VHH binders against Mechanosensory abnormality protein 6 (mec-6). Designs and how they scored, part 15

Target 1, 343 residues: Mechanosensory abnormality protein 6 (mec-6), of Caenorhabditis elegans (o01811)
Amino acid sequence: DLNKRVYNHTPGPCRVLTDNYKGTAGMTYVESQKRVYITLGYGRAHDLKTKTGIAFYKTNRTDGRSQQEMYDLIEMTINWNGYEYKKEFIPTGIDSYSSSNGRVLLYVINAHPNHQCIHFFQIVESSKLNHRKAICDPSFSSLQDIAVVGPDRLFVTNMAAFGRGWAQILEFSLQTGQGAVYYYDGSKLSTAASSLIAPTGIGYDAKRRILYVGSMIRESIFAYKVAKDTTLELLYEMMLLTSPIGVFVESKTGDIWIAAHPVIHESAWHYTHPENQNIHSPSQILRIRIQEEGNSWVTTEPYANDGATISASSSVVFTDEQMLIGSSFGRLLHCDLTHSYIT

## First folded at step 4 (VHH)

Design n25 (framework vhh_8h63_2)
Fold by ESMFold2-Fast, scan of step 4:
Structure n25 (fold): chain B 343 residues (1-343), chain A 120 residues (1-120)
Amino acid sequence: as target 1 above (343 residues)
Amino acid sequence: ELQLVESGGGLVQAGGSLTVSCAASGFTFSRYDMGWSRQAPGKERELVAGISEYGSTYYADTVKGRFTISRDNAKNTLYLQMNSLKPEDTAMYYCAAGEFLYSDTSYDYWGQGTQVTVSG
């Protein structure tokens, strides 16, 4: 919808953690470490050649740091282990798996324009990533987001068959389904769902075995039951009246958190003019609770902004009454929730 | 659970060749990164070769160009072909399975080892 307007509000006190105009397109929460891992630089990497990487933010406030140090991002050092990346590393979608022996694995989309891959890392020491492997399938034209379901087992969204340019715009304008969800089982890639319209964010509820897939153009979330053989059964489609970009599933409640673009034509224009720092696209965060007996849900809006504080929100994480909001075009926002209940 | 059993070690003359094998039991061999580490008397264990589930290989500089690692997923078997052997290659050779190709400490499963002795 071209005529949507947002009312600016927050769920509690908010602060900007970074405003050096680096993109913060993807986030994953590692509960065992009390850390959120964040991909940096995406939205500006294509034209501005901005430094890219991965950083973490600590959610624990009682680890002996000063108040100033508590809000700092710590950049990860990447050990590529002899893997030759001839293409620039442009990290976007990210998810994690904590193994039973204490290892933490990260899975990161490299959204290079000419060569898209998913890189497999292990967290080593406090601030080091060791590269383990990469998957670079010819079908990876427009990777968006990852949902990890086990060690080296993941679902990934691919938005459009043609990736970039006018063919993708034509595909979206005609509402043709060329998007897909792929599944990687640790050895082979397969198609888990096809003929999707602009799939974006993806999140997995391990307790309920439900996979949530956003559709930017349909303005909805698809809920799939994941069978033991990893086949997907569509349960229902939740209409949002806004374009979902990022999906986060809260482990304690099963609540679905969505980073959304409420005015999609403004965010689409921003992607064609990433160098223009005066473009501000509205941001919106939704929280969805599925009611008992299924097929009904309650949606609340803990955060909305006209784009002046954070433009085109692309990712969200919620933990310990704290909300982090990221954007492909920069800024990372931290909000403390004073109103944490859902109606 | 995954078990690893090495075989094919023995005495070989300097400049000679030897192939060691590792037989794996279990349902997950094809999904593990596999490696060969060695340990000479009084020295730390070192990772000499690794092969990923996709067939990507790693070699330590000490063996690069002389050793070749390969896997047969249908037979659940890992191989290390050792050419142009030197006395300093004398060690116990261990088969390993894990999640991380390039780090000896990230391998979860280890065999009991097979002795390779190079005379000169």
Scores: ipSAE 0.000, ipTM 0.145, lowest interface PAE 16.5, mean pLDDT 80

Design n26 (framework vhh_8h63_2)
Fold by ESMFold2-Fast, scan of step 4:
Structure n26 (fold): chain B 343 residues (1-343), chain A 119 residues (1-119)
Amino acid sequence: as target 1 above (343 residues)
Amino acid sequence: ELQLVESGGGLVQAGGSLTVSCAASGSTFSNYWMGWSRQAPGKERELVAGITRGGETYYADTVKGRFTISRDNAKNTLYLQMNSLKPEDTAMYYCATDLYYEPGFSDYWGQGTQVTVSG
């Protein structure tokens, strides 16, 4: 039903913040700074002309910025600290950890097809990232998204045994369970869940200790209870009737926000022709509220677009009555939520 | 760049077995995702088996239970062991990597090796 419908909806007035980058695939919210950090630049994995980087958007409306500066993205500079960086930086999935002493750590997937890694950064000064370390495990074939559970402790989704291309398309067509969720404890990588079909977005509810994992092909979200030893217990599977790509969890409410591809065949075709500006694939944002005992949920659709404004939404952040929507194909959309919608 | 050479094909009777191999040179073999594709006359190319850098395998339903893919990183060689062969398995077999692994890489590398199953 939902997959058949593409009505253009917005939760309030929306604007495009940037058209200068080919992608805005990942976002993380740092509440202590009132900032959303965004990974920039998605093109074909071997397109060396695509500008990449990390930028932030300030959600604080009381910091004295002019109207012209209010919607600007500020690019981060990266200090690699002597790390032998032999591969291009193609940042996609990103998540953050804010420590009790005010230190902010960023974890970023480098989705280079020949060398997939997760890079560990510390935010220093206002606009600088200091590189701390990287993990580049041989099992990293198709990393999608990160959920941080503590300092240098994280879950990460690996979508498929093969990287992006014809082999992965066949893997998905056969629905072989080659996807996994890995867990890194600060020292060692282990498999937290296996035999998954195309796991994509991942988000962690620290207050409730629940990990949410999207499955693109199953069109669902898996909810796992995270035990004290970080083992995962499957609680339930929420069917969405749409393909989840990005997952964001509101810390205060536990509401789950999903960036989704409502017509998977159209987005799949767009991924094979990312350079073609005439191709548009639909975008959809869902909000899920889990009821008291987790045995039922309510799904609403704050945003949907036929792809003309933003194609194939890949990430979403909701904070301070504002919604940001990113896409692997470009554009970053900012929507102000109206008083009637928020109330 | 990585260079691949397929070998081991031949004529075999239905129900028989055959192993094809792919020898790699030019780059570190153990860093590559590898697979076997085949193309029969007048048909589309089909990926039949794949193996990741870590050794995890998958198979097309048409060959599952009959074919086994393996790699020997010390010898820079990829193998496809084919058992219970059927006339429908007749094809040119190509060693391949994923299209996005190396810029400009084709699904096919080298001349391929012909497997003919008579029945």
Scores: ipSAE 0.000, ipTM 0.161, lowest interface PAE 18.6, mean pLDDT 78

Design s02 (from e04 with K52S T59Y E65K S102D; framework vhh_8fcz_2)
Fold by ESMFold2-Fast, scan of step 4:
Structure s02 (fold): chain B 343 residues (1-343), chain A 121 residues (1-121)
Amino acid sequence: as target 1 above (343 residues)
Amino acid sequence: QVQLVESGGGLVQPGGSLRLSCAASGFTFSSYWMNWVRQPPGKGLEWVSGISQSGSEKYYADSVKGRFTIIRDNDKKMVYLQMTSLKTEDTAVYYCARDRYDYGLEEFDYEGQGTQVTVSS
């Protein structure tokens, strides 16, 4: 539906954390550190050669920082450890794993147009990433997002057989279902689900062993039960009436947070002209709570904007009554949650 | 069932070298991190070294870094610990341990008696 419009509202007081970093396409929350790690620069890297990287935001407000310092991002330094591929680093999807021995691992999609890879990092010291390895499979045509299920074990969405351009548009128009979810077991890549229509955001509920996969074109979320052998069983499909882009699962409640493009043709236009600061595509955040029977759910909309504050929201993290919203093309938004949207 | 059989220990003088071996069976060896852990006389377990599934990542405790080298051969289902510049403090029973996902001292399957390393003249 091309006539969709959003009504602007917020869940509480919001602020823009930064306009300096162009594109905040992916985020992951590391609870043990009280940090959100954010991928930077994606939406402008193809055209403007914007500096890209990874930074973190501290969610803990009791660490003695001043009010002004409380909202600063801290950039990570990357040690590539002799990794030979020195092409442009265009980080997008990101997820993390915290082990019981204190090791924190980051998994990051490098969305280089001609060579897509997933890079494996370890956080060392306070602000350094050591590169451990990369997987650069020929099947990686349009990687979107990562859901980590254990150390070096992850699901990844591949949206389409063709990369961005006219062939992908034709693929989506015909709904040929060439998207997939791949699974990496630490050694080998396999196909966990196939024949999907434009899979995008992906999130894992470790307590319930449920994998959530967004479909941009179907405007829905697929819920899969993850077996011990990592095979997926489709439980149900939740219709959203909006295009999901990013998925975040709240660990305590199992609530599913969705960053969505409610008017997909406008976000597609924005992606075609990422350098144009006057293009605004609507942003929308949904929060879904699955009822006790597991066969029904409640959807609320904590945030919506016409695109003027943040264009084409692509990622969301919720923790400790705080919400962060990212976009491939723009700002990083921070909101305090003062209303309860779900009982 | 999972079996891990350690060998190669012995008596060596300070400054000497030993190579420990661990033979694995009963599981898909190439899917697991392998670790060496040790227990000095009268002390608790200490993690020594870990190696990733493919062998591309290797980690060492600070006490052994620069002196010990961990290697694996997935075709032979073996993990090795090459020990050089041995010190009296390296005297311990050495165990190899399997971990599906990580290195360190957690989620291990210890086999039998290990292999005794004694550094003394």
Scores: ipSAE 0.012, ipTM 0.319, lowest interface PAE 8.9, mean pLDDT 81

Design s03 (from e04, 20 letters changed; framework vhh_7nfr_2)
Fold by ESMFold2-Fast, scan of step 4:
Structure s03 (fold): chain B 343 residues (1-343), chain A 121 residues (1-121)
Amino acid sequence: as target 1 above (343 residues)
Amino acid sequence: QVQLQESGGGLVQPGGSLRLSCAASGFTFSSYWMSWVRQAPGEGREWVSSITQSGSEKYYADSVKGRFTIARDNVKNTLYLLMDSLKSDDTAVYYCARDRYEYGLEEFDYWGQGTQVTVSS
């Protein structure tokens, strides 16, 4: 509503890791490497001068690195392996799979306005990505986020039938429920859930086999039980007084971390003018702990900002008492967690 | 048509060394990642090491890192595992396996017959 307020606070000391790219839309954590992989340059969809790429941040900040080196992002080199891509690479949603044989696979949404695909990469030589394949389905109109459940097996959210412009605004205003969750089984794409209203962030709890899907317009998170055949059973809907955009599941605890837009009309305006650095929208990070098999939950707010430090937070990762916050409109924040949020 | 044949196993004392070989035929060997997987008596299969198509990258299980070296010869269509500083816990049947690189899956689609490695005094 019009009187929603955001009170600035942080969970501990925060720093800006990058201003080089216009957009840090997606992140994935690879525990075996102690690295977060970050998609850079979402603003390319609106400004062809915007640099794009994938980088990683090292979460293990020990053993002989200078303070400057501890907070640097390392850019990945992409080997496309002869893949002839005539559209520009605009990476947004990303997730990863760590194989038992030490291989790490990355799955990245290319959010090109006229032709959206999911690209399949393998990490090689520490800072290089080898392209393996892409899936480019005609139903991919507005892909948002990926949740990997196995090697080359993933769920992906498609926010709306119309990818942009007046038609998408009208679709959201009428709440017609044209969003979906698709499932790719390594060979075939299918619809896992349909008739959803603006699904955004998606995260998978492998230990509990629960898939969490954010709804931007409903201001809620849907929790689905994932059956052995990968069909989804809706367990519950958690109503939030904020619009979820990014979802991260902490595997050890099952805690759900949400990057949210608390004032959605401001972020919606920013989405239509992402190149304008004078526009800012509030950012909010929530941490949700599910209790009593979904009958209750505890919500804490480790971070909130009026948009001056980071506008319209779109992604979050938490690991080793560290939190990274990204935005489609730029900036990547690193915060150390030094305070308890349970009391 | 695809065949993988291991050799080089045997009885060795703790601290000793063995070199395993895997002769591959029936496919374009240089186009596939190759792996070694072992199975100790009464236990499940454990991945040991993997090597990329050209041999530019190598991966090892924590239990063997620094002691084992994986290598390949794409001219001879042969995969190798050099095992140094062997321990009794390394006692297992060692299998050569072909990775399904074309699909990006971790699942192995072809296996050899295995070669027995026994580390004891």
Scores: ipSAE 0.006, ipTM 0.312, lowest interface PAE 10.3, mean pLDDT 81

Design s04 (from e04, 19 letters changed; framework vhh_3k1k_2)
Fold by ESMFold2-Fast, scan of step 4:
Structure s04 (fold): chain B 343 residues (1-343), chain A 121 residues (1-121)
Amino acid sequence: as target 1 above (343 residues)
Amino acid sequence: QVQLVESGGALVQPGGSLRLSCAASGFTFSSYWMRWYRQAPGKEREWVAGIKQSGSEKSYEDSVKGRFTISRDDARNTVYLQMNSLKPEDTAVYYCARDRYSYGLEEFDYWGQGTQVTVSS
């Protein structure tokens, strides 16, 4: 809707975390480490001078750190293990898998405009990533987000048949439904769902075995039951009246957190002029609670902003009464929730 | 059936040289990418070097570039690691691994038992 406007509000005190990067497009939470891993520098897709990387933010507030230390990001060192593609790294979508033996695996979309891949890493020695392999399938035209369901097993969204440009705009205008969800089983890539209209964020509820897939153009979330053979069964479509970009599932409650673009034409225009500091596009975070038996839900809006504080929110993580919001255009926002009680 | 057997590990003084060998059996050796890894006391296993089929491409971890050389002899089903200018920080158990995929997986089909390299005076 072209006439949508946001009312600025926060769920508690918020602060803009300072970093030296443009773009904080993707985030994943590793509970065993009390860390959020963040992809940095997605702005490099438009400006090859932009620095890129992966950093983590510590969510543990109990260790008596100073004011500055409490809000610092720590950059990861990447060991590419001889993989030659390391110079063309433009990280965006990210997800993680924690094994019972303490291994943590990261899966990262490299959204380089001429060559899209998913890179597989292992976290080693606290702040190092060892590269393990990459998947660079010819069908990867517009990768958005990853949902990990097991070690080296993941779903990934491909938004459109065409990459950024006039052809993708025409594709969306005609609503031809050329988006897909792919599934990788550790060896082979297959199509898990097809004929989707602009699929974006994706999140997995391991306890309920439900996969949530956002549709930017439909302004909705699709909920799929994941069978034991990883086949998807559509359960229902939840209408949001806003464009979902990022999806986060809270492991303890099953609550679904959505980073959304409430005025899609403004964010679309902002993506064509990413270096213009005078352009702001609105940000919105939704929280959805599925009620008993899964047949109804409640939607709340913990955060909304006109874009001046953070433009075009693209990722969200919630843990321990803390909310982190990222954006493809930069800035990382940290909010403390003043009311921690979950109804 | 499939086996990887490392050998050549020894106690060496700083600045010394050592050549490790990994003898492979039970598979078509020439068809696989081979890698060397090491694990130092109290540390995680790290990648050291890799060599593609027929020796067409070689790759190294930055801390060993210029000092270590990986090679293979497909007629003898053996991969080698020549280590020069050894430093105390090179002390580790060295492992040979068969790679199922390009650029390696941490879960390889087969690992050797390892060979101990100690660099000390």
Scores: ipSAE 0.000, ipTM 0.139, lowest interface PAE 19.8, mean pLDDT 80

Design s05 (from e04, 20 letters changed; framework vhh_8emy_2)
Fold by ESMFold2-Fast, scan of step 4:
Structure s05 (fold): chain B 343 residues (1-343), chain A 121 residues (1-121)
Amino acid sequence: as target 1 above (343 residues)
Amino acid sequence: QVQLQESGGGLVQPGSSLRLSCAASGFTFSSYWMHWVRQAPGKGPEWVSSIKQSGSEKNYATSVKGRFSISRDNPSKTLYLQMNSLRPEDSAVYYCARDRYSYGLEEFDYRGQGTQVTVSS
């Protein structure tokens, strides 16, 4: 609601890892490597050109590194393998798949304003990405986030029929429901869900075969059962009273972590004035635990900030009592979780 | 108890250089972003420069970029500010500050007693 306010709160000690890249919009966790991969740059504000790329952060604290090195991001080098790069790479949404043979695949949204694509990479030699292919479908107008369900098989959210600008603002004001979830099966793209109002973050619970899709305008999460043929059955809608932007699912517990914009009008205005360093939009992280065979849930708030520490939180990852928070406007926050807020 | 102690200030002429030092104690210095903040008479505090835990990332206010250089020595728990091509408008009390999860001025949780820098002809 328009008069919603946040109170600054942290789950434990926090530290800022970087603000050099002006954006940390997407993150994915690769457990086998103890690494979080982060998209860097001004992903959702294409009119502000800055250094972009992909980096990783190591979550393992018992590495042979010095303490000084434990908080550093390591930038990935990209081998495009002859792909004709006629457009600037503006990475935003990202997800990963760790195969049974030890290969790690990354899937990254390139949010270029004129032609949006999903790029398929393989991690090689510790700090190198080999480009494998790109999908640049004419229906990609406003890609937001990816949920990987298998090797080269993924769901992706498309928020609106129009890209960022006045036409998209009008679309949201009229609530015409032009958003969709697409599914890629390794060869072909299809529509898995349509007529959605501003779908944003998406996350997949492989153990329970549930897909969670955020709606920023409805201030809710849709939970879909994923059938073996990948068709979606709506199970329920969880009202959040805040605008979900990023979704992360803990694989073992099924807990849902949400990066949210608690005052969406302020973050929307920030997106139209990305050059103004005096604008701060609130940030909020929620943790949701589903109860009683999915009939109810408990929501807690491990983190909230008025925007001064991190504006408009866009992504979150939780692993080993550590939380990372990213934003389209910059800064990457690392917090140690001193208390479990859902038990 | 957290303590930050600045030194190295003084009276210099325009165009001169000064090196400020900040000795930290009572906390794990290597785990924090550190800042230099200055305050001129009758004005609010102005953020000058910040440095990441490892020294891998450094930021500067536009007014000092290209003239000032921030560095740290984690084994000795010391923060430095090398100030070159000093101007009268650089005259202020300079404070060493510990980051409170952000490099913004409103977000630091401890600062030292300050060291006076006066640039005058």
Scores: ipSAE 0.000, ipTM 0.182, lowest interface PAE 18.7, mean pLDDT 80

Design s09 (from e04 with K52Y R100T S102T; framework vhh_8fcz_2)
Fold by ESMFold2-Fast, scan of step 4:
Structure s09 (fold): chain B 343 residues (1-343), chain A 121 residues (1-121)
Amino acid sequence: as target 1 above (343 residues)
Amino acid sequence: QVQLVESGGGLVQPGGSLRLSCAASGFTFSSYWMNWVRQPPGKGLEWVSGIYQSGSEKTYADSVEGRFTIIRDNDKKMVYLQMTSLKTEDTAVYYCARDTYTYGLEEFDYEGQGTQVTVSS
């Protein structure tokens, strides 16, 4: 519905952590480090002056930092180990794997229009990433998000047969179902699901072995059971009446957090004019609790904004009564959840 | 040729402290992530703590966080585990373990002979 409107509300006190990053499109939470890793710069990447990169935000507020340092993003230094990216690094989707031995691996989508890849990094020396490898399959046309299921084993969404532009808009208008979920097993890429309509955010519940895939155009979330051989069985589809973009699974509860675009035509307009900082598109965060073994669910809305505070919410992380919201168009929002009944 | 030699274990009362040591030889110590793993009587191996090559990153199992501290000295080719507030459940053989060089693997490619820690009155 093109006539949808959003009413501004927050779950508690919120603050903007940065006003100058030109994108915070993807986030992943590393519990063992109390850190959220964030991809920077995507929404303005066509502008050659836009800085891109990866940073982390510390969620622990009692670690002795000054008040000024408490809410700062710390940029990661990338060691490419001789790997040469052809044009530029345009990071967007990101996920992580924390090993039992304390090693943390990061997987990052490079959303370059003609050369889309997934980059494999290892976190070293607190603020440094060592590049390990990249996969740049010819089938990668519109990569969106990653769900890690093990060391170097991941699912990835490919939204459309065509990259961003008029051909993709026509593809979506006709709803031809050219999207897919690919699986990488550490050596080989395979198709895990096909004929999907605009798959976007993806999240994995390791405890329940359920993979959640958002569909932007269908305005829904697909839930798949992941078999031991990594084949997917569709369990159900949850209708949201909003366009899901980012998916985060709360490990302890199995609750699903969705970063959504509630007015898709305004977000689409914003994506065609990413350089115009006067354009605002709405943001919405949903929390979904699955009930009755998947036969029902309860949806709540902890956050909504008309776009003035944060436009086109693209990612969300929830931890320790804190919520972080990212956007392809910049700003990173941090909210404290003070009312448990609304989450 | 690769050797890891643990020491410092013993009998200690609940609430006590021990420092375990691991002496490494036969490889470039500063190029490897080092770990402590333990095996309680009648149970499988449990990962305890890990430390990055430079010593800048440290990680701990939930059961030992706040009580154990991992330290390394690359010049001496040593890794240490400082254990405090010891519990009966900490009774185990403790092994020093070298991380693998193979990308994406969480396998320990070398373990030492172990040092016994017994927590009882």
Scores: ipSAE 0.000, ipTM 0.307, lowest interface PAE 11.5, mean pLDDT 81

Design s10 (from e04 with K52T K58T L105M E106D; framework vhh_8fcz_2)
Fold by ESMFold2-Fast, scan of step 4:
Structure s10 (fold): chain B 343 residues (1-343), chain A 121 residues (1-121)
Amino acid sequence: as target 1 above (343 residues)
Amino acid sequence: QVQLVESGGGLVQPGGSLRLSCAASGFTFSSYWMNWVRQPPGKGLEWVSGITQSGSETTYADSVEGRFTIIRDNDKKMVYLQMTSLKTEDTAVYYCARDRYSYGMDEFDYEGQGTQVTVSS
């Protein structure tokens, strides 16, 4: 807590990307398109004037683009296909399914305070999303993140029984374990894991069939083996000494990238006063490499900041020696990794 | 063991409609995602449409979205492709394809024998 310190450092040159949104809470990488899709405007939950949406950022730097265009976010247009839009769209957690033929499906948490849903989209044309359906279960009180395991099949974390405010704070203080991981099989929702303490980020390693679930309060990552029938077997718990918020699994290596809050009481204070621009909460990115024997891991810290550059890092994506960091409070950070020896 | 038999192809004029059928045998049909793929003359395979194991979700290639509808009947072990507003560029051999865990051309574990669709005036 009070004894924790953050020492600012970067893995290479970093750039703060400029946009017209206040939150960059969720990200998903689509390798076939060389794009990261980013949910924008989580701050809308605290300020109704905040612009919301989904944008993409291009990770490849081709000769066909100007220097200015290389760092721009491109907003997606949404075709709701006649879906009744009764609630405002506050996108947060996001994940994708990519086929080898280039078809891409996106799954997005709509974190409206009184009515939480997961929206199913198909990417059509270069900058358009077709809405396919939504699931809005009464148990969706505090959805955090999605891990897609197949087309229209996904795991989702629900952090707490109470969605916000003093009741959620009391729930966390008592550590009653009301968090869960739900599984959607394309038709029905079921509970895959229950009695969890503040589950947050979730990521899936398709090659090894391992599901990683962060616990904010326990300061750990749970690793589950996903059976062919999609039931979960707990393999182990990795202690981090920091609060995981976002989880990204690197497809080629199986490395686990974590966006974390290293001083949880400072980030909790920031979440209760999101309008105060003088409050900064620390950011931290961890990279975890599981050894081949599976009995040990190596943790490195490619990025840390006291909150002045980016507060309360909530999402991370790594691809092509590039790292993107997002936050519920805004800013999108792009870093080039220049050192191969940090492994 | 596994067999997929396509039917319903033929010659049709632009703007016309056809319904393709695929009869599955030799496996547990309800455990597989089903797809339609096509091969136009002189081109490679193109994925057209997919449907989940239960039939609860469907997806389509941009070129056929709004014109084609994929349907399955697990009791009859059939998958169908209803094609409307056909264009000359829809001319191809159409194949039924299965996938155990997902849908998408490169992930198919078996394809059928095909049925020819020709759209010409």
Scores: ipSAE 0.000, ipTM 0.180, lowest interface PAE 16.3, mean pLDDT 80

